# Designs tried in a protein design chat: VH-VL binders against q54z64. Part 1

No score or structure here was measured in a lab: all are predicted.

Target 1, 212 residues: q54z64
Amino acid sequence: QFISIQKYDFSGNCKNSSDSASSFEASSESAAICMQNDLLSGIVTNEGVCLIFNEVPTTFIISTKGDYIVRSIYDINDNNCQGGIIENKAIEIDECFVECADDYHGSTYLFSTETSLNYPSNTFMEISYNGECDGQWKTSFNYLQYYIVNKCNVAHEIETHTFSVGCNSTSSWVSEYAGEVCTVEPTVTTSYPIVDNCGDLDNSNFIDYCNI
Structure headers, positions and changes below count from the first letter of each chain, unless a header shows other numbers; antibody chains aren't numbered by Kabat.
F stands for the ipSAE by ESMFold2-Fast; E and O both for that by ESMFold2, at different seeds; each is averaged over both directions (binder to target, target to binder). V2 = 0.75 x the mean of E and O + 0.25 x the DockQ between their complexes.
[cut] stands for letters that were removed.

## First folded at step 1 (VH-VL; framework fv_libivirumab)

Design B01
Fold by ESMFold2-Fast, scan of step 1:
Structure B01 (fold): chain C 212 residues (1-212), chain A 120 residues (1-120), chain B 112 residues (1-112)
Amino acid sequence: as target 1 above (212 residues)
Amino acid sequence: QVQLVESGGGVVRPGRSLRLSCAASGFTFSSYGINWVRQAPGKGLEWVAIISYDGSNKYYRDSVKGRFTISRDDSKNTLYLQMNSLRTEDTAVYYCARDRSGYYRGFDYWGLGTTVTVSS
Amino acid sequence: DIVMTQSPLSLSVTPGEPASISCRSSQSLLHSNGYNYLDWYLQKPGHSPQLLIYLGSNRASGVPDRFSGSGSGTEYTLKISRVEAEDVGVYYCMQALQTPYTFGQGTKLEIK
């Protein structure tokens, strides 16, 4: 089975809930609350993988325990989850929850389990392999992360920035915008070739897939 | 084997122009963004400009904006930097540098540099 | 513009001893995609710069494991666990979070 983490557009209020820029506050709701907002990105992972969630700078491992999904949270600079656990956060499967990073930034997440691999269309995906790459990613991936193409994402910085992701058959790109909304003109766009096989020269532990 | 080879440097007087070239080989040139980075004699590295893989996005440091133009000709696997209204402070070795494939991975290959001297 | 400040500006090390170089940014280099947009470059005497570390902590191809990068936000460190003669040169940090991309002043590493 797979663990699915879906990030939805945030329309909540964090102004009176922010305790610290380095701390996260959580509240839980039914899955339907998340699904009222646009899906922005997500992760599909196997248990025990050390992950960095792209929309918020948290390092964590996910596991299942009964009817709960447990995130074991590590220091932001612990890239391999070998340090001490800072916090264990448990939520019931299929619960929606909000994390507030500061007064202006929050993220809405849905954690679920799936017996079959499922990911949305109109996405750019980065697929990771655990120490090996065998070219058949659907049966051998460690985790994958996807972005809904051309949706505006918040960068969660002191100087508020936003970004969107795009791709085509040969390239992916990240467009960055100054301010709290994605404007018509990005301030920076950085482009990358699609890495679509595990035989690349730099022995990358990931491949790209533009699911348009 | 990935190679970047700069050319077009020389000695010119202030107010004149030079065009630098960076010839690329050993990779699919049209798939990568390329940067110009310079280094004045005895000084540190200074980023100058970038052009995206498709040529649609170009960015410059403020001190060269309006004077320098970055461009590319993918049919020739060549990057250019047109330098107008040159100033003595533009004196430097100019390097071209490639972005790594995939998501941003740093400037993974650099040329050997071409020297530009602006003096009276 | 993001300002990058390195310390020390020069460092003299006995072969086999460790070395540490710090880099501070005037604002956070941590992007919402979870990456720290800080690179380290080495310029050996008479050579072009070469990529050493990208995105904070990732070693470039061919870079020995005695090199490591760490840090997040505004504070970054490059460590060499045991310095060798071939490590002589000037080390630069660079932020690539936003244009203009900016380098630190450079740290010159010399062997005693």
Scores: ipSAE 0.000, ipTM 0.431, lowest interface PAE 17.7, mean pLDDT 79

